VHH binders against SHC-transforming protein 3 (SHC3). Designs and how they scored, part 28

Target 1, 186 residues: SHC-transforming protein 3 (SHC3), of Homo sapiens (Human) (q92529r149to334)
Amino acid sequence: LGPGVTYVVKYLGCIEVLRSMRSLDFSTRTQITREAISRVCEAVPGAKGAFKKRKPPSKMLSSILGKSNLQFAGMSISLTISTASLNLRTPDSKQIIANHHMRSISFASGGDPDTTDYVAYVAKDPVNRRACHILECCDGLAQDVIGSIGQAFELRFKQYLQCPTKIPALHDRMQSLDEPWTEEEG
Below, E stands for the ipSAE of ESMFold2; O stands for the ipSAE of OpenDDE; V2 stands for 0.75 times the mean of E and O plus 0.25 times the DockQ between their complexes.

## First folded at step 13 (VHH; framework vhh_7d4b_2)

Design w02 (from v08 with S106A; at its last look DockQ between E and O 0.66; V2 from the best seeds 0.71)
Fold by ESMFold2, look of step 13:
Structure w02 (fold): chain B 186 residues (1-186), chain A 125 residues (1-125)
Amino acid sequence: as target 1 above (186 residues)
Amino acid sequence: QVQLVESGGGVVQPGRSLRLSCAASGFRFSTYYMGWYRQAPGKQRELVASISGSGGSTNYADSVKGRFTISRDNSKNTMYLQMNSLKPEDTAVYYCAKSWLITNPAFGTTEFDYWGQGTQVTVSS
C-alpha cells in the first residue's frame, strides 16, 4: 500500500458513538458497527445491500449510539486508504469531506456475507467527536475496501514498532481523550 | 457463508508432533488475523497462537512458545498449527478462529469471536 489506494464508494453518513470504544467489550464493539449500518441504511431511502436486521436495538446499544449525520448521504466519494489516513474527498477531489489520521481510527468491519456491500469504521476527530462512518461498496468492492484498511492498519503498526517508546505515549494520550468524554457523561 | 473447518487432530504420544489445518471459506482470508484457541476439559478457552493477514506477524501463548508454529497459505485459504514436543497438558479441543472486526493494533490486540467446530488433540501414553 505505497502512496495509498483509492476507491470510489458511496458515503451513507455517520452516527455518533457516545462511549469510549476502549470501555466497551469486544462483543459490544461488533454490535455497534452492525447497528450503525442498520440505522444509517434505514435513514437513507434506497440504500442497498443484503444487510437487514429485524431485531430492535438493545437498551445498551441505544445508550451508546447517538444521532446520525446524513449531510453527505448518498454522495459518491473518493476514498484513499494509506498508512497515514483514510481520506474522503468529493468526486472532483477539490474538497475534503473527512480525513481520519490512522491514530484516530479504532476499528473497521464489513465486506463479509452479513455486511456484503458495507464497510463501517469508527474514528474520532476534535470537531465531530467519535463516530461510526458507513460506506456502501457494491459489486464486491466492500471486500477490497476492508482488505485495504486492514493492510493499512498492519503496515502502520510496523512503522510504530520502529519507534516503540512513542507508541505507548500516543496510546496514553488517546486514552485521556476517551476518559474526559466518558466523565462528561456523568 | 463463513466456514472454518479444522482437521488433523488425533491421539499421539508425548514428545511427538501433530499438524492441524483450518480450511476457511466465505470471506477474504488474507484480510483477517486468524488464531488457534484450545479448550481443555474443565478449563476456559484460551488463545494458543495468532497470525496476521499477511502472515508477517505471529504471537504465541507462553505455554506453547518454542514448540508450536502457526502459519498460513493465503493461496489455499488455509491456516496451520505445527505442534511439536507435545505434552499431556496440550490435550484439548483446538479451534480455528477469526474476528468479525479488524482492530487497529494501536488500540489493542485482535480478539476473536467466530470459531469452527474444533478438532480433538489427545496426548497420552
Scores: ipSAE 0.629, ipTM 0.780, lowest interface PAE 0.9, mean pLDDT 81
Fold by OpenDDE, look of step 14:
Structure w02 (fold): chain B 186 residues (1-186), chain A 125 residues (1-125)
Amino acid sequence: as target 1 above (186 residues)
Amino acid sequence: QVQLVESGGGVVQPGRSLRLSCAASGFRFSTYYMGWYRQAPGKQRELVASISGSGGSTNYADSVKGRFTISRDNSKNTMYLQMNSLKPEDTAVYYCAKSWLITNPAFGTTEFDYWGQGTQVTVSS
């Protein structure tokens, strides 16, 4: 990805995820991201309704999804995707909305038939804790964005594997660890 | 609509080879991780192999490592599983799979939520 790829998308905000995504089964993880999109879209004026038929939220999902942070919701932003981070900036690039290091991003989803114009990703940061961030990506852009995120994940992981220090034991044990790999900033 | 269509299954003797194909449609094929699962009678479905959108990263179950090769041709929207040195234990229904949810490899293995109908592979003497 080099210096990264930049997209112009709409930020819709985020919703706290109260449980580790890794501790949940895949079905639940998928449902969480979809529910997060649905809730945020409902809360943000002008957001295109993501789901035609909203299933009633399950009690389970309600227990996992916390409060929404709608700061900067509805804003057009510059999203830069690199092996280092997802960087969200205001259009004038003067204000950073979020800078999520790749090591803090666990999952991303989007571009599916139910959420065609949306990308959601789960990241940890000091402000939002663990949260699912929602992007509106229209006109097929969602698949581009999610593709770039996937590539960034792949490349970053390859880079990690090339660094001799922490390679062997962590990958196999990572399923048991709630924390992402820490690169020793040498 | 997403479609995944498996082909190439059959009955073979131990030590023989098969090549499975999965024709994909209804989504941007090159964007998403793809995988092969298998389910033997009375057993749980298990991941056999997975491949990144670009094809640059692959993962294999320990039981098939060195014998199976997953690949993809994004120009044809097709994923393959080359199965060499087949064993009776490889007998299963093999499923092509895709995922809308991408997992950071640092956090675990990519899982899948869309499946084909499967193709039967039988290894018997």
Scores: ipSAE 0.849, ipTM 0.913, lowest interface PAE 0.5, mean pLDDT 89
ESMFold2 (binder alone), look of step 13: mean pLDDT 81; pTM 0.816
OpenDDE, look of step 13: ipSAE 0.805; ipTM 0.901
ESMFold2, look of step 14: ipSAE 0.597; ipTM 0.772
ESMFold2 (binder alone), look of step 14: mean pLDDT 81; pTM 0.819

Design w03 (from v08 with N59D K65E; at its last look DockQ between E and O 0.58; V2 from the best seeds 0.64)
Fold by ESMFold2, look of step 13:
Structure w03 (fold): chain B 186 residues (1-186), chain A 125 residues (1-125)
Amino acid sequence: as target 1 above (186 residues)
Amino acid sequence: QVQLVESGGGVVQPGRSLRLSCAASGFRFSTYYMGWYRQAPGKQRELVASISGSGGSTDYADSVEGRFTISRDNSKNTMYLQMNSLKPEDTAVYYCAKSWLITNPSFGTTEFDYWGQGTQVTVSS
């Protein structure tokens, strides 16, 4: 990935995830992602009609998802995906919306038939704590975005297996430093 | 509209080989991890092999390592399982699988939750 790959996508917002993803089984993680997309789509103009036929959320999912943060909702953003991080910037690149180090990202999902134009990922940052971040992508782009995220996960993990240290590798180009939070919470 | 169609199953004698294919459609094939599961009569499904979207990372169950090879051809949207030195214990329905969720390997292994219809492999006697 070198300096990373960049996409222009719409940031819909994020929603708190009140429990550690490691404590939830795989099926529950998938349901959380779909519910998070549904909730922020309802709150952001231009997306609400896509999910009007979904079933009501379970009380279990409602206990896992917390408050939404819609501060930058609906903004077209520059998303840069590298082995070091997912970096989200405003269109003029003057403001960083979020910079999520690979170590702070637990999983990503997107491009499935029910959420064709959406990507969700769960990450920690100092502002939003653990949250599911929702991106809206143009036709066919969602699967490119999730593919780039998956490749970044794989390449970073291979670097770790060969040299398991905190020292930045030559292929990690970090524009901003955020503290990694992953190993500090169970 | 996602479809996973397995083929290549059949009845073979112990020690012989088979090659399974999984034709995929309705999604960007190269994006997602794919896998093969099998289910013998009266048993739970078990993961046999998995392969990354690029094809650069593979994993195998201990029971098949060294005998089975998973591969994919992203230009044909097809995944394969080459099964050599087949044993009666390999008798099962084999399923092509994918996941819509990709797990960061630092947090765990990507698991699979979408399956094809399966193809029967029977190793006689």
Scores: ipSAE 0.549, ipTM 0.729, lowest interface PAE 1.0, mean pLDDT 80
Fold by OpenDDE, look of step 13:
Structure w03 (fold): chain B 186 residues (1-186), chain A 125 residues (1-125)
Amino acid sequence: as target 1 above (186 residues)
Amino acid sequence: QVQLVESGGGVVQPGRSLRLSCAASGFRFSTYYMGWYRQAPGKQRELVASISGSGGSTDYADSVEGRFTISRDNSKNTMYLQMNSLKPEDTAVYYCAKSWLITNPSFGTTEFDYWGQGTQVTVSS
């Protein structure tokens, strides 16, 4: 990915995830992401989210999803995807909306038939804590975005494995995600 | 709609080879991790192999490591499982799988939520 790839997308905001994604089963994680998209789309005026009448959220999902942060919601942004981070900026690039390091991102979703125009990812940051961030993409761009995120995940991980440092066991790697992002002074 | 269609299953003798194929549609194939699962009679479904969207990363169950090879042709929207040195214990229904979620490998292993109908593989003398 080199310096990264940049997309123009609409930021819809984020919703707090109150539980560790590690503590949740895969089905629940999937449901959380879908529910997050639904809730944020409903909350943001003009969001294309003609989501078919979804079944009322389960009590479980309601307990896991917290408050939405709709700061910058509806804004067109520049999303830069690199092996280092997902960087969200205002169109004039003067303001950083979010800079999520790859190590702080647990998973992403997008381009699914049910949410074709949306990308969601869960990241940790000091402002939103653990939150699912929602992006609206036009003209099939969602699949490109999610594809790039996937590639970034893979490449970053390969880089990590190539570093002579003791490859921590998967369990140890997962624990390291809870550590605050320290800029590796390259 | 996401569709996964397995083929290539059959009955073979021990030591023989089979190649399974999974034809995928309804999504951008190259974006998502794909995998093969198998379920033997009376056993739980288990992950056999997985492959990243680009095909650059693969993972195998210990039981099939060195014998099975997972690959994909993104131009054909097809995933393959080359199964060599087949054993009776490899007898199972094999399922093609896709993940909706892209999991950061540093966070954990990829899991899958879409499944094909499966293809029967029988290894018997």
Scores: ipSAE 0.769, ipTM 0.883, lowest interface PAE 0.6, mean pLDDT 89
ESMFold2 (binder alone), look of step 13: mean pLDDT 80; pTM 0.809

Design w04 (from r06 with F27R K65E; at its last look DockQ between E and O 0.55; V2 from the best seeds 0.00; counts 0 for: unsure alone 62.0 < 65)
Fold by OpenDDE, look of step 13:
Structure w04 (fold): chain B 186 residues (1-186), chain A 125 residues (1-125)
Amino acid sequence: as target 1 above (186 residues)
Amino acid sequence: QVQLVESGGGVVQPGRSLRLSCAASGRRFSTYYMGWYRQAPGKQRELVASISGSGGSTNYADSVEGRFTISRDNSKNTMYLQMNSLKPEDTAVYYCAKSWTITNPSFGTTEFDYWGQGTQVTVSS
């Protein structure tokens, strides 16, 4: 990815995730991201998915999803995806909305069949703690965005494996990623 | 909507080979993990093989290791499963899978949430 790839998307905000994603199975993680998309879409005026009838949320999902932070919701942003981070900036690039290091991002997901234009990813940051961030994409761009995130994940991981340092076991690696975000002096 | 269409299934005798294909719709095919799953009658669906977007990383179930080869042609948006030395226990519906929820490899193995309709593979004498 080099310097990264940039997309123009709409940021819809985020919703706190109260449980470690590592403690949840894939189905639950997927449900969390899908539910997050749905909730945020309902909360943000003008969101494309806001008018679709939703199934009542499960008690389980309600216990995992916390409060929404709708700061910057509805804003068009520049999303830069690189092996280092997902960087969210205002259109004029003067303000950073979020800079999520790849090591702080556990997974990303597209929306369900009713929310195909949405991408959600779970990241840790000092402001939102563990949160699911929601992006609205236009004209099928969601596929490109999620694909780029996937590529960044893979490349970053390959880079990590090529490091001459001792490669910790997956469990150890997972634990180390719970540390607060710090900029890698690369 | 992403569509996955399997082909190449059939009935073969033990020891024979089959090649399955999965045609995927959508953009950025080369950036997505893909996989093959199978489900035998009365059994749970199980991972057979997976492949990274670039094709540089592959994973196999122990039961098929050395016999099956997963590959992909990103220019054709197609994934393949070469199945050699087929056994009766390989009899199953084989499903193509694509990741739409992407797990950071540092956090675990990528899983799949898009599925084809499946193709029947029957190995019998």
Scores: ipSAE 0.551, ipTM 0.764, lowest interface PAE 0.9, mean pLDDT 88
Fold by ESMFold2, look of step 13:
Structure w04 (fold): chain B 186 residues (1-186), chain A 125 residues (1-125)
Amino acid sequence: as target 1 above (186 residues)
Amino acid sequence: QVQLVESGGGVVQPGRSLRLSCAASGRRFSTYYMGWYRQAPGKQRELVASISGSGGSTNYADSVEGRFTISRDNSKNTMYLQMNSLKPEDTAVYYCAKSWTITNPSFGTTEFDYWGQGTQVTVSS
């Protein structure tokens, strides 16, 4: 990955994730993106793709996903992927749709045969909302996008391993890394 | 649609080496987070090694660290497991695996959701 790469993709929307991703088995976490893509695509008028594989939604997955948010649905956006963040802007760069710091993104999925033209990622909203965001990427671009996200994860983690974590800037820059949205001691 | 085909298994004496290969027939091989699992009879599958899509990050089980090397050649759509200093405890069916989901390492490890048929490795004598 270079100093950051930019793609033009379609933003389809997002859907709330109602449970902590860390409390779920990996297979459940991976299925969340497939279900989220299915639901958002069904809700967006003019969404591009029919799904290539039939997979009925499970009741368990349905209890993990909440309300969809179709604000900006179907809009072409500029997606910039860097070790710092996934930044989503209008093509004119006049409005930031979302800026998800790399520390707040738990996983990403896409480009498989069942979701060939889609990339989904789960991120905690800066307002303490966890959601799965859906991108439509045509002509094999989904694979390039997911690959860039994977490289960003790799590079960020290598930086983390090389840099002392005890830096004083924890308060405002690393909130999502330690996920302080819930206060409790047992 | 996507196929993972393992090869290179066989019977070998302790202390010897084997090289496993996994040929992938799917598109976008360079985006696949991949790995090798093994399963001995009556036991659960265990992760042996994993490798990121670029090949820049690798992970190994403690039992094989220093003896096994995972690698990939994205131009040939192939992943490898070089197994040196083999022990009888390494006897198992070895499975090539991949994931369509990548986990941010700060949140956990990437695990696998798709498997090949496996190749038998037997270390005896």
Scores: ipSAE 0.493, ipTM 0.717, lowest interface PAE 0.9, mean pLDDT 76
ESMFold2 (binder alone), look of step 13: mean pLDDT 77; pTM 0.789

Design w05 (from r06 with F27Y D113E; at its last look DockQ between E and O 0.64; V2 from the best seeds 0.52)
Fold by ESMFold2, look of step 13:
Structure w05 (fold): chain B 186 residues (1-186), chain A 125 residues (1-125)
Amino acid sequence: as target 1 above (186 residues)
Amino acid sequence: QVQLVESGGGVVQPGRSLRLSCAASGYRFSTYYMGWYRQAPGKQRELVASISGSGGSTNYADSVKGRFTISRDNSKNTMYLQMNSLKPEDTAVYYCAKSWTITNPSFGTTEFEYWGQGTQVTVSS
């Protein structure tokens, strides 16, 4: 497994996701990522690569995304991807921007022709609640980053299948899905 | 330009086997999940099987478990579907599919938003 893989990428910020992923179909989840990238890119000065031809979002999609958190927007960060978490730190490692445990990350997307230099993932943490976090990954790095995230997902899941008692029990996982942030009203 | 090209379809008798292939190009093949969908006449497309970028995680529809096997060869940019013990209800157009989204397997399966032109599989006497 090892200590993970580290990349230097630009953190653009995050946007709160107001609905549980279980309440949204897959098409809406994908659209959330694209809309989140678009909104954050428009709000962050100096963001690379303006988003191409943007269709107006549906009224439903506009109601799913909440307020942006741009506290670290535009900052180069150290992203460490491991089977335990996605850890985001300032380049000098003196400040933790976020630490997202794998159990709290639902999906990641990016590296497609419309978002070539972007990776976005949806995670929950105490500071940002459920939010879509957006990374700008220059020079083809986006595919390396999302590939590493996918590998971490798979290796963590393999660990769960091999030794379930080393990962929170299914009961605990079901109980956490009943937590307010996964079942929020709206 | 992303291209997904299916092959290996045909007409076979019940109980026989077919192997479908999907040749992929225009993206980093090993990064993304891929899958097979099928669509029978008058029905919606349904996910048959999916496989992670490394090939280490697979998922199957209940109707094909134990009969179908999905695999991929990342050195050849090719995904496969081995279909054994074919039944008339397996008759459909089969589509190779990919997603730009990777779902954490602990939260569910990945669904797909890009697919090829399809290959016809017909199981009949």
Scores: ipSAE 0.588, ipTM 0.738, lowest interface PAE 0.8, mean pLDDT 80
Fold by OpenDDE, look of step 13:
Structure w05 (fold): chain B 186 residues (1-186), chain A 125 residues (1-125)
Amino acid sequence: as target 1 above (186 residues)
Amino acid sequence: QVQLVESGGGVVQPGRSLRLSCAASGYRFSTYYMGWYRQAPGKQRELVASISGSGGSTNYADSVKGRFTISRDNSKNTMYLQMNSLKPEDTAVYYCAKSWTITNPSFGTTEFEYWGQGTQVTVSS
């Protein structure tokens, strides 16, 4: 990815995820992501799909999904995807909305068949703790964004494996990533 | 709508080879991980192999390492499983799978949600 790839997308905000995604099964993770998209879309005026019939939230999902942070919601942003991070900036690039280190991002996904223009990813940061961030994309761009994130994941992981340093077991790696987000002093 | 269609299954003798194909449609094929699962009679479905969207990363079950090769042609929206040195224990219905969530490999393995109808592979003398 080199310096990274940049997309123009709409940021819709994030919703806190109160449980470690690692502790959840696949079905639950999927539901959380979809529910997050749904909730944020409903909360943000002008979001695509806000008027779609929503299934009542399950008690389980309600216990896992916390408060929404709708700061910067509805704003067009510059999203830069690299092996280092997902960087979200205002259009004029003067303000950083979020800089999520790749090591703090556990997964990304698209929406369901009704929310195909959305990308959601789960990241840890000092402001939002563990949160699902929602992006609205236009003209099928969501697939490109997801693809780029996937590529960044893969490349970063390859880089990690090539380092002669201790390759911890997957279990150890997962535990280390549950630690609070710290800025890598670059 | 996501569609996965498996083909290439059949009946073969031990030691022979088969090549399975999975034709995918209804989504951007290159974006997502793909995988092959198999389910033998009376057994649970198990992951056989997986491949990243770009094809740059592959994973295999220990039981098939060195014998099976997963690949994909993104220009054709097709994933393949080359199965060499087939054994009777490879007898199963083989399923093509697509991921929904792209997982950071540091956090674990990618999980799969979408499945084809499966193709039967039978290895018998």
Scores: ipSAE 0.368, ipTM 0.698, lowest interface PAE 1.4, mean pLDDT 87
ESMFold2 (binder alone), look of step 13: mean pLDDT 80; pTM 0.815

Design w06 (from r06 with S106G; at its last look DockQ between E and O 0.47; V2 from the best seeds 0.61)
Fold by OpenDDE, look of step 13:
Structure w06 (fold): chain B 186 residues (1-186), chain A 125 residues (1-125)
Amino acid sequence: as target 1 above (186 residues)
Amino acid sequence: QVQLVESGGGVVQPGRSLRLSCAASGFRFSTYYMGWYRQAPGKQRELVASISGSGGSTNYADSVKGRFTISRDNSKNTMYLQMNSLKPEDTAVYYCAKSWTITNPGFGTTEFDYWGQGTQVTVSS
């Protein structure tokens, strides 16, 4: 990815995730992400999320999803995806909305038939703690964004494996490591 | 709509080879992790192999390592499973799978939520 790839997307904000995603089963994780998208879209005026009236959130999901941070919600942003980070900036590039290091991002989701225009990713940062960030993408761009994130994940991980300080959990090893893998700057 | 259609299953003798194919549609194929699962009678569904969107990363269950090869042709929206040295214990319904979520490998494995109808593989003498 070199210096990274940049997309113009709409930032819809984020919602706190109160539990470690690693501690949750896949079904629950998926539901959390979908619920996050739904909640944020409902909260942000002008969000295209004509989400069909979803079933009322389960008590469980309500206990896992915290408060929304709708700062910068509805804003067109520049999203730069690299092996280092996801960088969210204002269109004039004067303000950084968020810079999420790759090591702090656990997963990204998109391309679901019900959420084709949305990308959600879970990241940790000092401001939002663990949160699901929601991006609205136009004209099928969501799949490009997801694709780029996936590539970044893969490439960064390969880089990490070239100088492994710790044996990372292999793709097939569902080892819930609480700590993200980091490249030790030798 | 996401569609996954498996083919290539059949009945073979032990030691023989089969090649499964999964034709995918309804999404940008190259974006997502794909995988093969299998379910034997009376057993739980298990991951056999997975492959990243680019094809640059592959994973295998220990039981099939060295015998099975997962690959993909993104230009054809098709994923393959080359199965060599087949054993009776490989008898199962094999399912093509797609992930909606891309998991950072540092945080664990990508899981799958879309499945094909499956293709039967029977290894018997």
Scores: ipSAE 0.728, ipTM 0.875, lowest interface PAE 0.7, mean pLDDT 89
Fold by ESMFold2, look of step 13:
Structure w06 (fold): chain B 186 residues (1-186), chain A 125 residues (1-125)
Amino acid sequence: as target 1 above (186 residues)
Amino acid sequence: QVQLVESGGGVVQPGRSLRLSCAASGFRFSTYYMGWYRQAPGKQRELVASISGSGGSTNYADSVKGRFTISRDNSKNTMYLQMNSLKPEDTAVYYCAKSWTITNPGFGTTEFDYWGQGTQVTVSS
């Protein structure tokens, strides 16, 4: 990837994930992605419908997903995918919407028949804590975007293996405990 | 429509080899992790091997490590399982699998959520 690959996609928003992805089985991870896409698509004016019929979330899903953040919702963005990060910027103003370092991204999902135009990824950052971020990737781009993310995951991991004396703190519970839980008024 | 079609199964004697193929269509093959699962009669389905979209990362069950080799040819949209030194315990239906989710390796291994119909492998004297 070198300097990265850039796509123009629509940012729909994110929704907080209240438990570590490591503590969830795979079936729960995929259900979180589908539910997150559904909730955000229903909340964003002008977003394409992701599902013809929304199925009720389980009690487990209701306890795992928290508050959505619709700041920047529906905005066209430049997504740059590199071995270092997923960087989300506005195309015109050069404003950084989010920069998620690769070590803080747990998985990406989408491009399946039920969510053909969507990619979601779970990442942690100081503003949204652990959240599932939703991208709308029209014109058949979803699988290209997921492919680039997957390539970045693999290449970064190979770089880590070549430098084994560096031990980053990637444990989600430890990172959660080490960061302040801050809620600002207003 | 997504399709995973396994082939290459059969009946063989212990010690022989088979090569399974999985022809894939309806999605961008090179994007996703692929894998082989097997289910023996009366047993639970188990992961045999998995391979990254690029082919650069593989994993194997301990029971097959050193005997089985997973590979993929992204130009042909085909994944393979070379099964050498077959044993009666390898008798099972073998399933091609894919995942719509890609896990960052630092956060665990990729699990699979879509399956083919399977191909029977029988190893008997």
Scores: ipSAE 0.592, ipTM 0.750, lowest interface PAE 0.8, mean pLDDT 80
ESMFold2 (binder alone), look of step 13: mean pLDDT 84; pTM 0.848

